# Designs tried in a protein design chat: VH-VL binders against Rho GTPase-activating protein gacX (gacX). Part 5

Target 1, 188 residues: Rho GTPase-activating protein gacX (gacX), of Dictyostelium discoideum (Social amoeba) (q54j98r51to238)
Amino acid sequence: STVEEVNIPLFLHNGFKYIIQHGLGIEGIFRIAGTKDKVKQLQMQLDKGENIDYDASKVDPVDLADLMKIYFRELPDCLLQSDQYDHFISLLTLDRLGQIQKLRELVSSLRPENREMLKQLIWFLGRIAVNSTTNKMSEENLGLVWGPNLLWKGGKAVSTTDMMELMAGAGKIKLIVTLLIEEQEHVF
Short names: E, the ipSAE of ESMFold2; O, the ipSAE of OpenDDE; V2, 0.75 times the mean of E and O plus 0.25 times the DockQ between their complexes.

## First folded at step 1 (VH-VL)

Design p9 (framework fv_pabinafusp)
Fold by ESMFold2-Fast, scan of step 1:
Structure p9 (fold): chain C 188 residues (1-188), chain A 122 residues (1-122), chain B 112 residues (1-112)
Amino acid sequence: as target 1 above (188 residues)
Amino acid sequence: EVQLVQSGAEVKKPGESLKISCKGSGYSFTSYWLGWVRQMPGKGLEWMGDIYPGDSDTTYSEKFKVQVTISADKSISTAYLQWSSLKASDTAMYYCARDSYYEGSDWAFDIWGQGTLVTVSS
Amino acid sequence: DIVMTQTPLSLSVTPGQPASISCRSSQSLLHSDGKTYLHWYLQKPGQSPQLLIYEVSSRFSGVPDRFSGSGSGTDFTLKISRVEAEDVGVYYCMQGIHLPYTFGQGTKVEIK
């Protein structure tokens, strides 16, 4: 039904621009939560297929930031793909140059729509990190906040061992997303 | 399985402090709001407040805003409800419950803890 | 705050017979998103509350089809087509449209 190249949802594209225009100076952007009722209102507009005019509606960038985290968290499978979980985790055993090479390889193996969405998201997160002196959201802080929303192990965790493995992976997932942001010029 | 496990029953005197816990497992703890609900003996349910553990954002019922503090430690998937100074009127069963905001049954509590009975008497 | 009022406060039902519980809100529970945030919970004796029906009429996972919800605006009804022994407990309606969330006072269902 589309004639254009692989692209991301308009809500994300326009939302990235809106946060760059209005949210770069907000201390704790993506770390602090939005207003529950307002985030829900925005989510329901998207569910109805409405095009949100963020500027006309004077949307709070914090509410939009919270909605973006929810969007990625609610995908049927994580953006980095659960079938790549072990491969992403294992790259952390390599030195920095090896990590960059393996990360480039893994990103290239993602489905085209996931790769394009990841590329635009990581670019956007990099723009936030550049303003970390003001907003206090470094590459590491963004990796911590966004990691759990972008990569998780596939399947239902049914045992204590499975759950402990997921918890142990959280720190590594942070490092992977941090690396994606820091090295994006060499990865995409 | 998705479950919320609460700390055990407490017996306290008026003026004492107390912190009770609610540990989540089987789901992404930082992805859901977690609410606290009070039930006084023989009475109905009262919502006290919610926390989003991912960034510790809280909302409170005005009645409870001064009475309690809600917090969470996402590193151990545990939320807390705390009193600095208990009163006899705090005697109640306290439930934690997962707010299913993100999962279809929006703004409803889909999973409940077993409850923590708090008894405050002189 | 939205006030939720349930009627009756208690009802005693012969096994296999239907039961009906009403819930009235002090203002409309219809959100601008088109959804109505009215939910029903059951608290069995000695147990935690459990979600039965969400958004007026949707049954939660594992809830038997003998439970049904209906209503709009400010007036809502929970029906049990044939009450069974395991349905004994206190039923609560709740609004989720505005903070603070508020519950009805509860309806106690007992077997005759």
Scores: ipSAE 0.000, ipTM 0.458, lowest interface PAE 16.8, mean pLDDT 84

Design r1 (framework fv_ragifilimab; at its last look DockQ between E and O 0.04; V2 from the best seeds 0.00; counts 0 for: pae E 14.2 > 2, off the site)
Fold by OpenDDE, look of step 14:
Structure r1 (fold): chain C 188 residues (1-188), chain A 118 residues (1-118), chain B 113 residues (1-113)
Amino acid sequence: as target 1 above (188 residues)
Amino acid sequence: QVQLVQSGAEVKKPGASVKVSCKGSGYTFTDYYMYWVRQAPGQGLEWIGVINPDSGGTTYNQKFKDRATMTVDKSISTAYMELSRLRSDDTAVYYCAREDYGYAMDYWGQGTLVTVSS
Amino acid sequence: DIVMTQSPDSLAVSLGERATINCKSSQSVLYSSNNKNYLTWYQQKPGQPPKLLIYWASTRESGVPDRFSGSGSGTDFTLTISSLQAEDVAVYHCQQYYSTPLTFGQGTKLEIK
């Protein structure tokens, strides 16, 4: 997770650094909505394969945070891989040690790009949680916000018309992502 | 310069345990994942597992999950791999290797021969 | 598990001639999202640990001579030494890092004819 040579999308790599530098103290970071038009503009840049110039663009960390969630939500498949959904859910029936072991197995079985992104993301979210007294974003809050963006069953969540099914699993997914953040030292 | 120095050769009886050490130098020990790989005589390489030296987090090859234990002592930049309930087919050279470029291993220890014989 | 199979198991090539080693994976190690092949080649000389040669299937590690090249995509990969040198005598290993467990080929022994 601290390995700099790990290759993740530049947008995420630089984005994590930017938010750590400018967004750690923002109450509700990743929870509060950004400016729609600004987020859209950033997304358009990303879609065009353009690099975001954080210094020149004076990007709002809140806008960038929204963009990150959108990025993961709009992946062809969820980061934790939809074909592993039932396996992730099943770990909730285990005790804490069993859950950690199961998470290690599941995470290790992810595609390499997903695994690397997950490592960096969870590390990043852990750093945000360290400042939870200020930004009010605990591991649990981050799990709640990020859960649906990282794991879903079946097709893409953004294209899924069955919102009820998505919501039904939200509580379980929250627990999984929360556990990933809390126990990342034992999972990664 | 980056170096990984491993402990000396070991001779063990079946059923015993062996603990191999790997000391890193020339780089920030906690910034790079450490892999363990073994090679039986005349055979290919086999992945044992990986450890995050900073957090202590580990991932094992399922084949070894019940017998292998990876640990680190950050204070002396040393990684350890312990293999228990040794069998004759555990005879191999055991390597530690630093991760780079994702999951490539760019620096390797010199290897530790572990011989298991009755 | 992804099974890596190298061919041949051994080969002898004359000095200055081209050496070709193949590696096949039981599953594709190409990740469509970034279009990268998670395939690595190592060189191992007698009594020494493996040395990284190629990563991402075709990217040469720093310090590796230009005569070494990697090619291929998906499930079929090739390591080529354009002009064999005496110091190139070694066992060569391919390895996938697409998914765990990481797996290696059985190795290919390259000798001088």
Scores: ipSAE 0.000, ipTM 0.520, lowest interface PAE 12.3, mean pLDDT 90
Fold by ESMFold2, look of step 14:
Structure r1 (fold): chain C 188 residues (1-188), chain A 118 residues (1-118), chain B 113 residues (1-113)
Amino acid sequence: as target 1 above (188 residues)
Amino acid sequence: QVQLVQSGAEVKKPGASVKVSCKGSGYTFTDYYMYWVRQAPGQGLEWIGVINPDSGGTTYNQKFKDRATMTVDKSISTAYMELSRLRSDDTAVYYCAREDYGYAMDYWGQGTLVTVSS
Amino acid sequence: DIVMTQSPDSLAVSLGERATINCKSSQSVLYSSNNKNYLTWYQQKPGQPPKLLIYWASTRESGVPDRFSGSGSGTDFTLTISSLQAEDVAVYHCQQYYSTPLTFGQGTKLEIK
């Protein structure tokens, strides 16, 4: 990253901008699949530390969306921090006001770099959700898609097969991410 | 160029064990899961299991869980599958295959023929 | 376990003609989180390992000729070769990677008529 990009990785910052510019109208953005080779190509550029000029390369926003999800899945620990898994899941036993209050506390306890990345990601997902009449990606739909990429119980992210085995909690994680998007003004 | 190179053919007696190796090159070995699949003569493909070469974590097809052991040696980019208590119906070509971020088995080894006969 | 059933078991097709292979899963392989069908097609030429052809039911792997296409959703899938070439003689396998154990169809042997 440059000094002006020290808060989150440059590819995410520029990627959010690019999808806001070109992808808000794409039905099923983040839900529909990208092209494996194109996503891998982008990932290789990222891994080498290269800047990706998404406009000059005419990157498909769907491919970039997949790259973003892969980035979060490949973090050494999930963004919401796996040692907080039970605390996040348990907040769903509270009433709505208690859920919001507890969510604020959990988010404030995240590592600063994770909290800042989460804040920007959730803001970005909110921009997609505002356009859900066109793109069909409501807060709930985004919660469903993003949940498995942001929170899992213990250890490093694994293959899609392993993610399927962890899906027993997926409905709950969906609700947590949905709540983050819906109540971000009160959480961050 | 991604390559998976497997150990050579083996002939075993019933009750013995076999250990097949699979050396990966042309990519970062620990970034991709390794699958093991077999094919009996004239038959279809059968999944044995998958190993995460970074963590050593495994998931087995329950059919093989008590007889198969998958391991890796990261230092030489090599995966291993050991099948114990061999039976004649374990005669098959055994393949390793790389998994690309949980999407598909995109590269396969050349196969290792294991023949189990008395 | 998800049972994968291919049809036909074998077929013979004249050079330049269309070949169609069907694959049916015993339950849906459509993953609700990303709305993708976790269905893969492999080509296996005599004496060779399987080669990845199509993934996500319809996405062609790099280097695979345009004459190969995949279609279908949920439980019913089709591999189509629009104009058969001599090099396409192989066994074709469908495979689900939706849940463990990962399972394959029994294979379809494609021959030149």
Scores: ipSAE 0.000, ipTM 0.504, lowest interface PAE 14.2, mean pLDDT 86
Fold by ESMFold2-Fast, scan of step 1:
Structure r1 (fold): chain C 188 residues (1-188), chain A 118 residues (1-118), chain B 113 residues (1-113)
Amino acid sequence: as target 1 above (188 residues)
Amino acid sequence: QVQLVQSGAEVKKPGASVKVSCKGSGYTFTDYYMYWVRQAPGQGLEWIGVINPDSGGTTYNQKFKDRATMTVDKSISTAYMELSRLRSDDTAVYYCAREDYGYAMDYWGQGTLVTVSS
Amino acid sequence: DIVMTQSPDSLAVSLGERATINCKSSQSVLYSSNNKNYLTWYQQKPGQPPKLLIYWASTRESGVPDRFSGSGSGTDFTLTISSLQAEDVAVYHCQQYYSTPLTFGQGTKLEIK
């Protein structure tokens, strides 16, 4: 097995550092859209397994930010695991201490690969949030933009009830990711 | 036991470069960020930058970006900080320090005194 | 850059007496969304590297004696040593990690009277 099977993919490690180095001051980082063609070009390079020197290539941090969201969204199953969807959503009925305890339990029950990837991603998002006075991306704003890329309910049956439930779930997922960022020191 | 062991003291002329090493042991070297901080004699601490030992990705204090280079050699669990075009006011003890995921520098090297004579 | 200012520059305190060190930031290091202060305290003994004492303004690092406590919020912070011991002679530094570049106070030298 490769290093990527044990740790998070190298492009995410390098990408987190690149965003911290060049993107922390960008207002709306992760909220504003990158250039579609540039994002696709980066995606194609990474899909080929190419090692990209982001600094030498002068990659726009906004394009890389978009690629990161796309990467998580396009995983075969969401990072927080679709089989845990109801458990994550239900923790919101608890008080904050109960939410933290339940999050710790749910995170501990994730596959080791997913747990490590989540830990590093949430730490990275916390670094962005600490600069929110400049970049305007609070924990809640990051939860909003990242939530749909980290947790979803599987299924192909679409009905009015299912669509309404999915819309309501989006707000709850935002709160879950917000809580992960805010309380990461108690969860991981 | 976590330990960070740095290279020995150096004396340099203005305009020269210095390269300080920091060897980690007692933990998985690539799992923790490595910071570089300096302290002029009798002065406070000043942050130089941070490196991810796994990826080699760096973030520099803009004050040092044009002169400082941080690198790692994973095979020997060692981080390096090179400072070029040395000035007399670069005389300081240079520290490496490990960051836990919680942003705090929890373990520090013993320090390397770099003296730049006028 | 966030400027960190400590006071006093130095103080001498008798064994068993309370020592109080202050730290001010030029702008708030309190992140309102999580209600956390991005502020650490380090202890540095002569000829030694800094040692982490307190993070998140008031959370004591593992292994640090309970006589050390941190308090404050926003821009004004204090480190208190409730009953000074001989081994507490050191320079104490505050540091913010709210925004890059990371910045430290000038340090406060604590001596036994």
Scores: ipSAE 0.000, ipTM 0.448, lowest interface PAE 16.8, mean pLDDT 84
ESMFold2 (binder alone), look of step 14: mean pLDDT 93; pTM 0.946

Design r10 (framework fv_ragifilimab)
Fold by ESMFold2-Fast, scan of step 1:
Structure r10 (fold): chain C 188 residues (1-188), chain A 124 residues (1-124), chain B 113 residues (1-113)
Amino acid sequence: as target 1 above (188 residues)
Amino acid sequence: QVQLVQSGAEVKKPGASVKVSCKGSGYTFTGYYMYWVRQAPGQGLEWIGVINPDSGGTTYNQKFKDRATMTVDKSISTAYMELSRLRSDDTAVYYCARDSPYEYGSGDYYMDVWGQGTLVTVSS
Amino acid sequence: DIVMTQSPDSLAVSLGERATINCKSSQSVLYSSNNKNYLTWYQQKPGQPPKLLIYWASTRESGVPDRFSGSGSGTDFTLTISSLQAEDVAVYHCQQYYSTPLTFGQGTKLEIK
């Protein structure tokens, strides 16, 4: 058969389609927890390099949504790149137009594979946000939930001092991801 | 109570295969991942892999992936680990161990209940 | 792969005294999103399988005496036995479950001096 070429992992490509088809109307999508056993089962399939059979398996969109967050959280380095952390945080000192311009520059400087994955993820999150009247997941709500999964400082290791600094940055990370969703037509 | 019971000791020649069994009781067998770990005499613990007893899905340590095969028979609540092309340095006690309860957002790869171990001796 | 290194390889401690065992990971096992350390300690007595003592670096397993405590974060972890008892003589193993392959330290043998 004909295999469609994609520039991101097949799991994410098909998962975005599945959530759009079955999950847009779910109140709290990405915020509410999935079924622990089912999420773990799906994660084991991914760890094996297997495809999830979305049509045949009756996959719960909430379980898939949790798995997507776990996927990004467990990357060896965050999607927005830990070496760009300070640059992303510092853009918040600029006015809105300056933020958009700097964000466009930072996104353009990401590794091509990260930039493409980010572009498709942010587009997908924008599709969720368009249905926020029904699903209650605004751009800001998605920024809050997704922020910690997309940007962290210096890998995953922290000391007590680093943890205090990370907590101070949490609100800023939310705003950065919110900005990516809101201004994506000017950034990508 | 929760218990994992393994098959008895095996003596094999180099080049042979060994298949170790692990029978779970006192819990829902398909609700918990099953790990396989080995320990050579006087050495540390070495992870072989993990299997989901519900789906049969597996994740192997790359070191063992071309020789180890993990399977389950849900009807008798038993997991198996087969190691092929045995060498003398495969002499070890082989353990099965049950996964911790799943917790959202974690890897949950720590082991709360262990089998008694199966000594596999590989000698010419 | 994350390499786990324990120190010392062996330790002799008098009854009633404090025993301290260290475990170092080559990479952080702290996940920033949930603020949890994916680090476990096991106790293994001669001829027996390992027994879970501590998970999430500092949480004691049910039934484990309170003289056992775990501490540390990121790459440096410690198991402490505040007042050594005769039954505590064993090999102690740390393990990370942050990423596959799961890896263990080489073990620390605890003896009475």
Scores: ipSAE 0.000, ipTM 0.445, lowest interface PAE 17.6, mean pLDDT 84

Design r2 (framework fv_ragifilimab; at its last look DockQ between E and O 0.04; V2 from the best seeds 0.00; counts 0 for: pae E 15.5 > 2, placed apart)
Fold by ESMFold2, look of step 14:
Structure r2 (fold): chain C 188 residues (1-188), chain A 118 residues (1-118), chain B 113 residues (1-113)
Amino acid sequence: as target 1 above (188 residues)
Amino acid sequence: QVQLVQSGAEVKKPGASVKVSCKGSGYTFTGYYMYWVRQAPGQGLEWIGVINPNSGDTTYNQKFKDRATMTVDKSISTAYMELSRLRSDDTAVYYCARVDEYGWFDPWGQGTLVTVSS
Amino acid sequence: DIVMTQSPDSLAVSLGERATINCKSSQSVLYSSDNKNYLTWYQQKPGQPPKLLIYWASTRESGVPDRFSGSGSGTDFTLTISSLQAEDVAVYHCQQYYDTPYTFGQGTKLEIK
């Protein structure tokens, strides 16, 4: 397609800033669960098109972290694009330099809106990881938590066989997201 | 407010079919798996099947495989479960339930009583 | 399929006393990567759908009274009501969401004796 102007949703842009301001010191941010009722109320406000003033509402960064994961999981297709699943997984057969080069190619082939959103998300996750001494969320921990929200295999999701494959694949997807965070300067 | 609203109670003769609907609101319908579960009088909960509303892919409990059909209409955020060749022991309350972002069932539909009697 | 077995099938407990319901899974539902037990407890009152009570084996859902607690790990789990109230008369179900198909125990009917 022709190049189009690409923006990310305002709630996400402002949410990244809010968590950088208030959530970098929270142990287990993105790993620990928020309060389901509060997360649902934030989601309902977003669905109605309301702007959320995170500071005025004193939003718990853990609740906002859950809302973000829900947003990515609810995309019509996963951010990394389910038809690219095998391509992403296959890069793990390469050495580190080859992995970085292949990852750059795969990222560049994403739809422009997905690539821009991924770039901003990975930058944001890098900010979390820089503070991992305090929050305990290293690149690998973030990869583990975020992997299932960013990449899944399309179709045929729910047999016992499918679930065993998904669980086995979770470790591989973790490595891919970890690599995105660690090597973002070379990928984007 | 996330909710599932099911179609009303049904009375059927043995050998007939029933189609139960489940309309989701307050969330992105295609982003969550939908289970169908039933509860016969005096019995526990028994799963019937699960559907991925985005792809339409289904997995059925082997007990129901030849008689149950699950479908979705994404345009109206509605899932359907049809059970054919009804028998008297199919009398039960039939539930739809969404698989939450954390993996458990939340919410549940209000239930649809299906009575199969001559 | 992971088989969930509850005990007892039925339980009568005096008002204000402790009620204990056990649930055993045929396979571990502890996921080593996140160290969580993928087990829920539901409360089902007559004529109503099940209501989420406990998730991750021990975490109370919002609005659930402190008298409800969940414990256990791996294959053996317990729901405890520390001081039974009249409104706690219900059927209680455990359910695993570790592996598809997600399966339920047969239910435990709790009554006031």
Scores: ipSAE 0.000, ipTM 0.441, lowest interface PAE 15.5, mean pLDDT 85
Fold by OpenDDE, look of step 14:
Structure r2 (fold): chain C 188 residues (1-188), chain A 118 residues (1-118), chain B 113 residues (1-113)
Amino acid sequence: as target 1 above (188 residues)
Amino acid sequence: QVQLVQSGAEVKKPGASVKVSCKGSGYTFTGYYMYWVRQAPGQGLEWIGVINPNSGDTTYNQKFKDRATMTVDKSISTAYMELSRLRSDDTAVYYCARVDEYGWFDPWGQGTLVTVSS
Amino acid sequence: DIVMTQSPDSLAVSLGERATINCKSSQSVLYSSDNKNYLTWYQQKPGQPPKLLIYWASTRESGVPDRFSGSGSGTDFTLTISSLQAEDVAVYHCQQYYDTPYTFGQGTKLEIK
């Protein structure tokens, strides 16, 4: 097999691979909740700088999926950068072609590390969505569950707003992330 | 070395059931999806279903949904495929195959011939 | 489900001659994000299980002779044996792993003329 390039944190790289291997066919992956204690345990390992043992006997893909969402939610700033929030929202007033063009501009303007991470994440979510017939996670569903974890206005989402508050703008953010997944070929 | 070893050939009467086993070794058994595929004489490969050996989650070909049952015994790294209400057209070589991390099947079991005849 | 169709169903080729097998998918198996074709070829010799031959449409598995090559993209793929050898007599199968369920072509039986 071909060795994949690792341009993102190892946790995400290995996590993406693991979920593709073990979670691709799981209905509701990223939507259904993991086991709280197991997710917390994985998070603790990550926080301690320990390597997660990606043994299917030890790591549930659903738990890992939750951990991934938590990881992005707990970033110092959202992946799409909170200072760009209004610009992202503004693209919703454009037509499809305009939206794609605007996304290209916005994505290209992200910090290099964020752009690369976003690229890999969107690639990964695209792979999940390809199997939506099985896992029921379409681009839209993935946009819905991932949106609030990738874009928020001001501060850290975890410290500034609860999930319900974040969901207030979820409709718009959903559309943006959905579009990113659907049009990733033209955006990145 | 990664390998899959299947149970021996079976001869069954119509209406009977057959259960084929597939033992994995040389890798983390629960870490890879397991496909079941059959091949009738002179025919192509036909997928029966797929199982996640860790969670036990299964997906079946609609054609076999009501007759096939896939299970695993993690303690002995063995997958099972049971096909009930056998018919003559179920005569085939049945394979288990590990799905690699990227999606192709590697390796395959050696195959189990199931013959259904009156 | 993605339907895979091979052609021909069978062919006979003289030793040393080129053998060509085609595989078509009902939809593209090219993932635009990584520009990879999620297509594999298997070789199945008589009395044996299928064996991985080509993956990513054009990458040879380790140990596979150079005379084997995979080509194509999107929906049309080709397996080529540049110079047929006696040991190449087998059934060849294409399989997509772009979307679940993973599906196979109907197989192509390659014999020596």
Scores: ipSAE 0.342, ipTM 0.794, lowest interface PAE 1.8, mean pLDDT 92
Fold by ESMFold2-Fast, scan of step 1:
Structure r2 (fold): chain C 188 residues (1-188), chain A 118 residues (1-118), chain B 113 residues (1-113)
Amino acid sequence: as target 1 above (188 residues)
Amino acid sequence: QVQLVQSGAEVKKPGASVKVSCKGSGYTFTGYYMYWVRQAPGQGLEWIGVINPNSGDTTYNQKFKDRATMTVDKSISTAYMELSRLRSDDTAVYYCARVDEYGWFDPWGQGTLVTVSS
Amino acid sequence: DIVMTQSPDSLAVSLGERATINCKSSQSVLYSSDNKNYLTWYQQKPGQPPKLLIYWASTRESGVPDRFSGSGSGTDFTLTISSLQAEDVAVYHCQQYYDTPYTFGQGTKLEIK
């Protein structure tokens, strides 16, 4: 058997490149909010299947960054798969080496399309983090802002009613995504 | 830009009920918890409860559990907070607020003044 | 319930001078699993809703001027404004999100001397 490469949506592929070209120096990229009307306009264009020429349209990287987070948050199920939630959370009880090993196993168990999307997203986030002296977005900061968009329990984002459990989960999810970014060379 | 827009000021008699609305825009309404908080004139902030707009599930501050009812209408991205059996000490500005990621309140609605007087 | 107590109730500071506001929780809001303090600071100007300034006790929200800083851990927290400007006149509130019910301090009114 062979594993076929799964392509990610074109707007994400082009969006990653655009943010790398224009957004790496923006303090708080992915943390600061975009302009509501511009983000909505971009979302509507993508919903219609339009290819956006980000350079020709002079798209604000902050608006595109917001749209990317919205895209992942609005998936029917999270990228890391809600059925793997407890397994991801449980790896935090292990030492660092055990965490890396278990994370590699969990990532390998994801659906091929999710694994490929995750691989490319985490690579991209690593590129942001390398410029954290300028943009102030460390691996931990990216884990914090991206975590809730990548892993949740029981379907759509914010699906639990227990606020204490939600808060505990949020901290753990941050650590999982931080680990993915920091250790991506050993995981993918 | 994420925005929460609340209904206008209300004047009620003791014993009546008031229903405040909060319309969300600029984000996926069902993806975030909605909090309700009040502030009596010159006083501190007091949490009333939280609602999950996707499921309709609620958690109330015990102080308000027997009088407050939180609901949502997903079709118009609007949350509601109804407070019954109003007393004069319920006079306050009532706010809705979104949990923005991890449990802090951001953004907040502009507030709705509810005045309870005989 | 976690009780949040701010001090002072009101503070008058001259333009360009340092303002310091304190917040104390009745129990620790430091979560041992992630080593984070579940504490926020909000700024509230007359007729406006509260605006988020600082979360995780010391992380400044994007767009908030660098003269604002948060410090402290466990039960004792401080909001500092290093060089007061006229637009900083407001009521400042601390809030814990460690445990429900979420609770706020009584507020500190900051005025120009």
Scores: ipSAE 0.000, ipTM 0.428, lowest interface PAE 18.4, mean pLDDT 83
ESMFold2 (binder alone), look of step 14: mean pLDDT 91; pTM 0.906

